VH-VL binders against RNA polymerase II C-terminal domain phosphatase-like 3 (CPL3). Designs and how they scored, part 5

Target 1, 181 residues: RNA polymerase II C-terminal domain phosphatase-like 3 (CPL3), of Arabidopsis thaliana (Mouse-ear cress) (q8ll04r923to1103)
Amino acid sequence: FASQKLSLVLDIDHTLLNSAKFNEVESRHEEILRKKEEQDREKPYRHLFRFLHMGMWTKLRPGIWNFLEKASKLYELHLYTMGNKLYATEMAKLLDPKGVLFNGRVISKGDDGDPLDGDERVPKSKDLEGVMGMESSVVIIDDSVRVWPQHKMNLIAVERYLYFPCSRRQFGLLGPSLLEL

## First folded at step 15 (VH-VL)

Design q2 (from n2 with heavy chain D55S)
Fold by OpenDDE, look of step 15:
Structure q2 (fold): chain C 181 residues (1-181), chain A 121 residues (1-121), chain B 107 residues (1-107)
Amino acid sequence: as target 1 above (181 residues)
Amino acid sequence: EVQLVQSGAEVKKPGESLKISCKGSGYSFTDYWLGWVRQMPGKGLDWIGIIYPDSSDTRYSPSFQGQVTMSVDKSITTAYLQWNSLKASDTAMYYCARDYEWTGDYTFDYWGQGTLVTVSS
Amino acid sequence: DIQMTQSPSSLSASVGDRVTITCRASQSISKYLNWYQQKPEKAPKSLIYAASSLQSGVPSRFSGSGSGTDFTLTISSLQPEDFATYYCQQYDSYPLTFGQGTKLEIK
């Protein structure tokens, strides 16, 4: 029996990466972002991206590449986002540039919504509908526990990744953002 | 192989309506933005707008806003550009092009062969 | 709107020549710039994206450089098939805008 890998469901927003809309970024930070992004392009692994068509900046969580590489050896990886298909598609490309990690195993729930539907201010729930396999064989990594009311036992809660000032404000956090440090 | 095939040349009179098409094949049609570009005779390229086929989300150039309408029929992987009332100034070659995105960089990597629209009295 | 200005508007060169075309943006666009080639009665072809990244299948004699407001397309050794019109295009902000084009002709 070929040992079937367990399924690992990965939340995108505030878990693997942090995104901010252009209009949520202050002018003073835009120039900083542009410079950082330009510098990032020269690195073997990029972590900062600008998407004109989605009108947003995206910052990948540090260590994301090592994490995904290791996880892929042990798990069948799935992406889960409350964002729309466009957002999910683009984030999947960032996280899986070669297309080998997720292989289309991407769930988006906000088909008609804002590409950044990971707003904790909006009551939303997630479920494992569409994820193949027994629930007992699924591990979920997410920054938010409350969005998984039916799958709490499968959930590994992780610290939120907040790079942008607006994201810190969203969660009522004071002090400088990672962008500002 | 990625292909964009556009409808044939059109000869119209001012005031007439027109809808030209661009059929995509060889790729996931709904996952890529599709752009429209105008090229007047002997002139350069003018960006009209882009449309995301999955959601029909659109971005128009202000110069073309209200002048043309972009739409898609996902079921047949076809995009459309339409005029309600043509003007002589609409005479041009019209290209559709796939807007390929890679890590935040966008380029029109595949183009249709173009549709020549001639509007004359 | 971001205006893209190419220089020169036209250029005559010979096979084997090094050719340089410049594109200037009215404001900083970082590296969000594309270069296209268009031959007569043909659709444009993508050459360079992100200011300096060569599109797949494009000969290595083509190169792009620049950031901010000033960009350059270089053909290291002009080939017969390179005579065409070249366009720069910014995708920093809407509306997307093209340069007016540079026609490269045989000397």
Scores: ipSAE 0.882, ipTM 0.960, lowest interface PAE 0.5, mean pLDDT 94
Fold by ESMFold2, look of step 17:
Structure q2 (fold): chain C 181 residues (1-181), chain A 121 residues (1-121), chain B 107 residues (1-107)
Amino acid sequence: as target 1 above (181 residues)
Amino acid sequence: EVQLVQSGAEVKKPGESLKISCKGSGYSFTDYWLGWVRQMPGKGLDWIGIIYPDSSDTRYSPSFQGQVTMSVDKSITTAYLQWNSLKASDTAMYYCARDYEWTGDYTFDYWGQGTLVTVSS
Amino acid sequence: DIQMTQSPSSLSASVGDRVTITCRASQSISKYLNWYQQKPEKAPKSLIYAASSLQSGVPSRFSGSGSGTDFTLTISSLQPEDFATYYCQQYDSYPLTFGQGTKLEIK
């Protein structure tokens, strides 16, 4: 490694995919999702998944595979999520089934070196300092600016991916979700 | 080579405690759910529950909730099934099995050899 | 709880026969169904997942079909090593449940 690629840190939730807990999905939408998931199994690249043990549905953002292919040529890819290790592991498997894109570069709750992680009285934020060191050598893609108080100069904010109705409600948006269209 | 090796057969009396073990090897023990399944003599299979070794997160069948405890010592890649007070109706074969997940599909792909527990009054 | 009912409870067949075992769920489980094979004094072996996907190393004479509530396991040409007890199992919702088993015996 005489010279290194720039690092690209990718947020998972609402950036690359959208997940919804079973108890946040209405029965009529659950039935639609089950039919869509069955049909999606027939496609070369699946975008809709049901995870019983995590109790959630996950929908991948359209164009994700082309994006990851192109990004991997320009950057050393990292995933960063505020989700727990189980969630992070499962989403990494989904996005990188052969393990050639991220190579274990997956940051989850408790991995960022923030001593306040796990303290419910302190607002949660993402921080690369404890994990990656020099933040000036990194590019971050995330749907949320607020979670990056210490890395604003490195951040490229993107449009949230909101597939599930509950995700639109989480962000206070009216009207139908992509699932409902 | 994935292996699940269970502790040996047990003969116990009602009211006694028991902890049986399942040692995993040949795979990343903390990355897979591990299940416990009961088979009463001459009968079919009953799901007891699953545990995620990394976090010790559990899911129990309602019929076993409060009757047994699943636990893990991940430093020695070993899972346990424990009774505080055995009953004669606990007489059965107990299997541990790795609950393999692939893109939202779950199957018990590797099984231990089983531990026969006999509780005679 | 989702109850899984297998039919028949037992059957006798000859080598070379085509056999079909059915599994019915008490409510829709989409394609979230496994089939296992268990030989006497052995642990179960995974055979089919997602209703119709064969596990690695399972002979092509085994096939699974169905979605929703009605599922079948078919052995197209029965071999001597196929005499065993077969279980279906759903993973749609907790608790995970097995069918009562179908014992396939030599005739």
Scores: ipSAE 0.748, ipTM 0.912, lowest interface PAE 0.9, mean pLDDT 87

Design q3 (from n2 with light chain K31R)
Fold by OpenDDE, look of step 16:
Structure q3 (fold): chain C 181 residues (1-181), chain A 121 residues (1-121), chain B 107 residues (1-107)
Amino acid sequence: as target 1 above (181 residues)
Amino acid sequence: EVQLVQSGAEVKKPGESLKISCKGSGYSFTDYWLGWVRQMPGKGLDWIGIIYPDDSDTRYSPSFQGQVTMSVDKSITTAYLQWNSLKASDTAMYYCARDYEWTGDYTFDYWGQGTLVTVSS
Amino acid sequence: DIQMTQSPSSLSASVGDRVTITCRASQSISRYLNWYQQKPEKAPKSLIYAASSLQSGVPSRFSGSGSGTDFTLTISSLQPEDFATYYCQQYDSYPLTFGQGTKLEIK
């Protein structure tokens, strides 16, 4: 008997990764990022990326590879973002280099091309439209609880991943960012 | 197989308008940026700009901003480059190319055969 | 704008020769550099991306190296089909810019 896996819906921004626009990064931090990215390029698993066409830096959450590997064994994985299709597609490539984890199961609302979709900005709502299966078989991982008004019982809230200084500012957090540490 | 097929050679006079085309096939047309490159006779390559066919987001070289317009018709997987008023200096080969992106690295991996535009009085 | 300068502008070589072409950026572009090959009356062909990654289908005799401002394209053993013009191109920042080209001719 082949059992059908449960569905796992994964938020992208501030959950699996953190992105910052080029214009949101200070010059002093840009140089640091460039050096880090060059070093990161030599690693078997990269976590820091620069996207010219999207005009942004992206940092993957620590442990992301182990998490996705384990999750993929138990769940049918879905990505969910409030960003546009381009952003969602490129982030999916980062998170699934071999194209085996998500297989096109990427939802982008396209309401905002800005990767910053935290609760502290514009309140938006998500739903499971487009996710196959019964609602009872869906688990949602997201840093934002309020965006899932109809699916709170399916939601596992996680701590936000904020790597860039601008992301910390977005949520009114003081002190140094992970980039600065 | 990925292919970009461009429209035929054009012979125009200064002041005339022109719209050349680049049809993509063999891949998801809307998911890849498409670039335009100019090559003047006997010269090197000049980047004109790129367009994302899905939403028609564009990036222009400052040298070409306002001089040309990039557009797409997704329904027929075709990109366009147009001039409202040609100049003799617009005489060149024009290439379209797929701008392939992988984890932040970009390259023009497939090219059209080029469209020769000749502008002379 | 980032200026890309290739050296030499032209060179002559023989089949079997080791050929080196250099590209210099006016500012640091990390590894955001491509190499293209263009034969007469043909569209350019992608050879190298990310300064040192070989494009699919490109012979292993081609290699790229460098980071920052100085980059090199190397052909370890020149073949008859390698006589062409080569261009470097940066994708560090807009506008994207190409080198002026290096014409590789038969000696």
Scores: ipSAE 0.853, ipTM 0.934, lowest interface PAE 0.6, mean pLDDT 94
Fold by ESMFold2, look of step 16:
Structure q3 (fold): chain C 181 residues (1-181), chain A 121 residues (1-121), chain B 107 residues (1-107)
Amino acid sequence: as target 1 above (181 residues)
Amino acid sequence: EVQLVQSGAEVKKPGESLKISCKGSGYSFTDYWLGWVRQMPGKGLDWIGIIYPDDSDTRYSPSFQGQVTMSVDKSITTAYLQWNSLKASDTAMYYCARDYEWTGDYTFDYWGQGTLVTVSS
Amino acid sequence: DIQMTQSPSSLSASVGDRVTITCRASQSISRYLNWYQQKPEKAPKSLIYAASSLQSGVPSRFSGSGSGTDFTLTISSLQPEDFATYYCQQYDSYPLTFGQGTKLEIK
């Protein structure tokens, strides 16, 4: 067989990065974040970003660029998020500033053809059949097993990346977040 | 070749309605925030607001909230700024500008040529 | 609202001069500051973003510095095409605000 890459579908939130809305960040933490962001700009690879129009901070998981570089040599990379198109586009730009990893293989809210779009109580789930067809040749990395009810054999579950205090509280975890350490 | 082409100058009386336009071309219109900026004669620049053409999400300066309406027809890549009842104090040059973003840094990188609106009795 | 105060309001200079224009924010805006140039009868043009990053196609005689509340635009050797009005603008928070402008005139 020719050296064909399998597809690797990567979750964004809590898998590759952690985002927090401005209104979820306390003033004392925002002061720390601003200083860290200035210092981070001097590094060869940035990990901390501030987005005014989306109203959020985003912190990339440590080691992410080395991971993506190596994974891209073994897999055809795809991003899959339940976030809207703007969020998905911005996160793809952070993860792939040269535009050579994903090549538009970004799946966002509404791309899977969910018939109940727009209902507030519709449960979030991810489904490759609506966007990629047959799933048998794909590997999935995600922090959440429950969002992949139809692809459990393809899933590698990873520890959630929780940088911001509000994200730890969202998942009911006590103690300091990585920002606070 | 990014271009923002605005509608022509307008001369109006107080109380009249007006809708001016800004047509974007040479880029993916729905992928960038688009801003409106007012410049009163001989004065500096005032930010009116921004709109995201894909979903029409808006942010208005408090000074302009309720005074003017931003909208978009993305099928013809055109943004609008609209008054239902003009005042003499609306006399100004109005610019549209693309709000370019890279990794959280924003700048208005391309501007329309401006639309001069004159409101006088 | 974050007020942006530029100094001076106007200045006269000769070709070849080094020119410095300052911009002060009413509260810290980190480095979230842009500079624009506007010539008479024309739309503004982006010069510098993120306080110090030079926009594509802008001559290297332009530079920006500062963070927090105090920012500077410098033109190292003034050229005839540099006579214009310069505006700073913050993108730290809404509403986005511009300085009042600094008019650079030929002496």
Scores: ipSAE 0.762, ipTM 0.916, lowest interface PAE 0.8, mean pLDDT 88

## First folded at step 17 (VH-VL; from q2 with heavy chain T103Q)

Design t2
Fold by ESMFold2, look of step 17:
Structure t2 (fold): chain C 181 residues (1-181), chain A 121 residues (1-121), chain B 107 residues (1-107)
Amino acid sequence: as target 1 above (181 residues)
Amino acid sequence: EVQLVQSGAEVKKPGESLKISCKGSGYSFTDYWLGWVRQMPGKGLDWIGIIYPDSSDTRYSPSFQGQVTMSVDKSITTAYLQWNSLKASDTAMYYCARDYEWQGDYTFDYWGQGTLVTVSS
Amino acid sequence: DIQMTQSPSSLSASVGDRVTITCRASQSISKYLNWYQQKPEKAPKSLIYAASSLQSGVPSRFSGSGSGTDFTLTISSLQPEDFATYYCQQYDSYPLTFGQGTKLEIK
């Protein structure tokens, strides 16, 4: 019904940003990342971050700030990740520094209606029914089609964002990553 | 108003156990790491470790690993620092502090008032 | 472990003086450095994060600079309330480490 905004569910990893654990980054690349992070601090909007307590580097997709601003005017924004609650909380803070985009609408591992007594051996997948309840009123943006077996008609698949070399290896891709360029 | 209120001063003998507390209020207790810092009399600051209240994940300084235990009870927004067997060298002021994080920068931005622990025979 | 060495260990200065204290890391820590102020019988107070960024509510006479291994805290015009011990602290890697402190005494 036209009286309510559509919900836009945004995947985090490889869709809005790319993260890499410290132990997945070679020493030569770590040195480059530290220099880039220091330089990035001089920019009005930052795209590269180092999180000591999570042991993680995070690089935002180019154009993310403009995209989020425009999308928030058209949709009620939700973040969805298969990552744990700490990661989801930190990425939401990073993507929403003023706290006005998501307003706590962040779905992390186990938040998608997975039963407390359910079989933890089931394949990993994302599901909105247990959390949102109205599939037909949502648009989903995700780099991975396979994780949405129950919502394919609402899915807009996007190119994976692969900044770190380890992320390219994760998907079996050869050649330099964006960091290496 | 962010506030960290620590338990009162303790006078103990070597070999005794002790659990001191730090109660957080005025902020989302489970969304930020909480740290413990020791200050021996007339000395500087020593980082003991940090704990993430939501998951109880910990990071300990190697100097304190196995010497103390950090824990939380998130239902009452309270963190604990615990010894099984105190030594005279544990005599110090112990601070809890919120490890505030923004865009990958970490700062102990709010501190408890400290708990003085005195261990003597 | 990253050793943080402050200099001087103590100093005495007059109101209105420009005061500089330094902090040296045993290896590069980029800009991952905090400065804290601790007055007698009080908990530390955060002054500066990321080597040079001033915490909210901290007077503008305080400033920080440096990157890599060498860092400086400057008080441009010393005030009576600045009597305290100052600590640097790195958050580049575990364990988090503090400098040994610099005791600033007002003449």
Scores: ipSAE 0.787, ipTM 0.934, lowest interface PAE 0.5, mean pLDDT 88
Fold by OpenDDE, look of step 17:
Formats: C-alpha cells, sequence, structure tokens
Structure t2 (fold): chain C 181 residues (1-181), chain A 121 residues (1-121), chain B 107 residues (1-107)
C-alpha cells in the first residue's frame, strides 16, 4: 500500500515570496532591482523576477528551493492565494518550474482583487474547501493566522517575508527593507 | 502540438467592419497571453497588443488603441481582432502569436500562419 | 516608447560565413530582448530570448549576446536556410517594439 501523504497548504504572499507592483517601487529601487535581477540570472537558482505583463517584481524567500524539495517528500503540496488566477498560475510556475510539486493543486480566491491591493483592514478568510483529504490530515503554513478562523489547529504560523519597502509600509513597519540592505 | 490557426484572407472596402480569428490548440489556451502583430506589405513587425484569454485582460499599443479590439471566446479557444471601420492603411498581414512566459522572460514562441487583410476602394 | 535600431538593414553573405547583426535600444532594457527569424511569406520564428538564451530546436550556430542597450545576434557559419530577415524585439516595457529588421541575402 502506497503511504498516503499528508497535505501541506502553502500561502504564497508574504509566506513563500514577496511581490511589489511596478508603481509601488521607487525609481532608485528600480535600478537596484534591475541590477540584482541581472546578477540573479547567473545563479543556478533564481530568486528575483520581473513580470512585465503582471507589472510586478517578485522575490522568493531565501531557502525556498530547499524547503519545497524537502516538503514535497513528506507532503502533497498545495498552493493557496487570495490573488487572481493569473497571479496564482504564474507563481505556481515560478515555484515549480518542472511542474512536479503542485500538479495543478493551486487555489486562487481573488477574481475580483489583486493580492497586492489587499487591504489588511478588510477581513479576509480562507478555508480548506477544494483541498483534497480530511481536515485532520492537512497542515497549513501561512504568515496570517487571522485568515484561518476555522483551521487554527492546522496552522503553522510563520514570520512574514517582506522584501520590498512597500510591503513593509503595508504592515506599518519602520526601518529599511531587505531590498535596501 | 501547439498550433495557432488563423482565418482566411480578407478583401474589404474602406469603412467596412472586419473580425479575424485565431484558434489555439494543443495547449491550455486560457493560461497564456496571446499577441497580435501587424506587418504591412514589405515592412517590419508592429506590435498591436496582447490579451489574456482567461480574464480578457488586454494591453494595447498606443498606436492601435481605439483602432482595433482584441477579444476571445474561451469556449472555442479562439481569439479575435476586429475593426469597426477599416482604412486603406489597415492593409497588412496580421499574425497572432502565443506569448510564452518563463521566469519573467516573454517570447512569441508559436505563431499563426497570418491573415492577409486588403482594404481598397 | 523604446526604439530598437538594427544594423545593418541588409547584408549579403556566403554560405559558411560568420554573420553578425546588431540591435540598439534607445534606453536600457537589461536582457529583455528577443530575436526572430522570418522567411518570405512565412510567420516569424523565435530564435533567442532573454538576449542570449537559445530557443528550443534552434541550431547552435545561432547565438545572442548583450545587455543594456547593445545586443548582437551571431551566426557562426551561415547555412543556406539562414537567408531571411531577422528582427530584435524588446519586452522591457510597453509598448513592445521591434527593430526595423535585417535582411540577410545571398552574396
Amino acid sequence: as target 1 above (181 residues)
Amino acid sequence: EVQLVQSGAEVKKPGESLKISCKGSGYSFTDYWLGWVRQMPGKGLDWIGIIYPDSSDTRYSPSFQGQVTMSVDKSITTAYLQWNSLKASDTAMYYCARDYEWQGDYTFDYWGQGTLVTVSS
Amino acid sequence: DIQMTQSPSSLSASVGDRVTITCRASQSISKYLNWYQQKPEKAPKSLIYAASSLQSGVPSRFSGSGSGTDFTLTISSLQPEDFATYYCQQYDSYPLTFGQGTKLEIK
């Protein structure tokens, strides 16, 4: 009998990666990002990406490749985002370039909204509807606990990954961003 | 196999309306941006715009904004380019092409065979 | 708009020759550049993306280089099937723009 893997539900934004719209990035930071992205292209594993059609920069969380590789051995991986289908699809492709990790197990809720336009003041909720398996067999990794009111026991809260200055501002954080360091 | 098949050649008069089509097959039609490119006789390539079939989100070249309309029918995996009133200057070959994205790089990797539009009095 | 200027507009070469085509952007576009090949009465074909990445199925005699404003397409040893018009195209910003093309003819 093939051992049935537990399900691991992964939030995207501020958990696995951080994205910023072009118009949210200052000119001075744009130049830095361009240089960093060019350098990143020379690396075996890239972490910084520019998406013209989505109008955004995306920075993957450090250690993401190692994490996903290890997690995939133990869990059936699912992506969960409040973003739209386009964003979810592109991020899934980015996080799974070989198409072996998620195999279409991507949930997007935001047909009406851009995850980058999300107002933290607006109550958002996530649920496991659409996730295969019993709730007791699901582990959730997310930076936001409040969005999982019915699944707190399944949730592993992680520190937010904020790379861009605009993302720090969104959460009222002072000081330099990781981009600026 | 990925294929884009465009509608046949069109001969029109100035002032007439026209809608040409591009049917995609062999891939997930809704998940890839689709572009339109104009090539006037003996000239280079002009980018018209791109459309995302799933949401019908569009990006137009300013030169073509308001001059043409891109649309899609997802149910038959077909994209359209339409004119409400053709001009003689619209005479050209029109190509549709899949806009393939990979890690932030975009390339038109598959092209339709082109639709020749001739507008003359 | 970002203007793409190719040079030369046309050139004649012989089979076996090394051919170089250049493309200059009016502003820096990092590596967001494609090269296409178009034969008469045919649709364009993708050759290079990201300035230097060879498209699948394209012969290794084709290569691309450059970053910022200056880019080069090189054919190391010209083959009979390589006589065509070549276009560069930037995808740094909207609107997407093509070079005016370089027609490669038989000498």
Scores: ipSAE 0.896, ipTM 0.963, lowest interface PAE 0.5, mean pLDDT 94

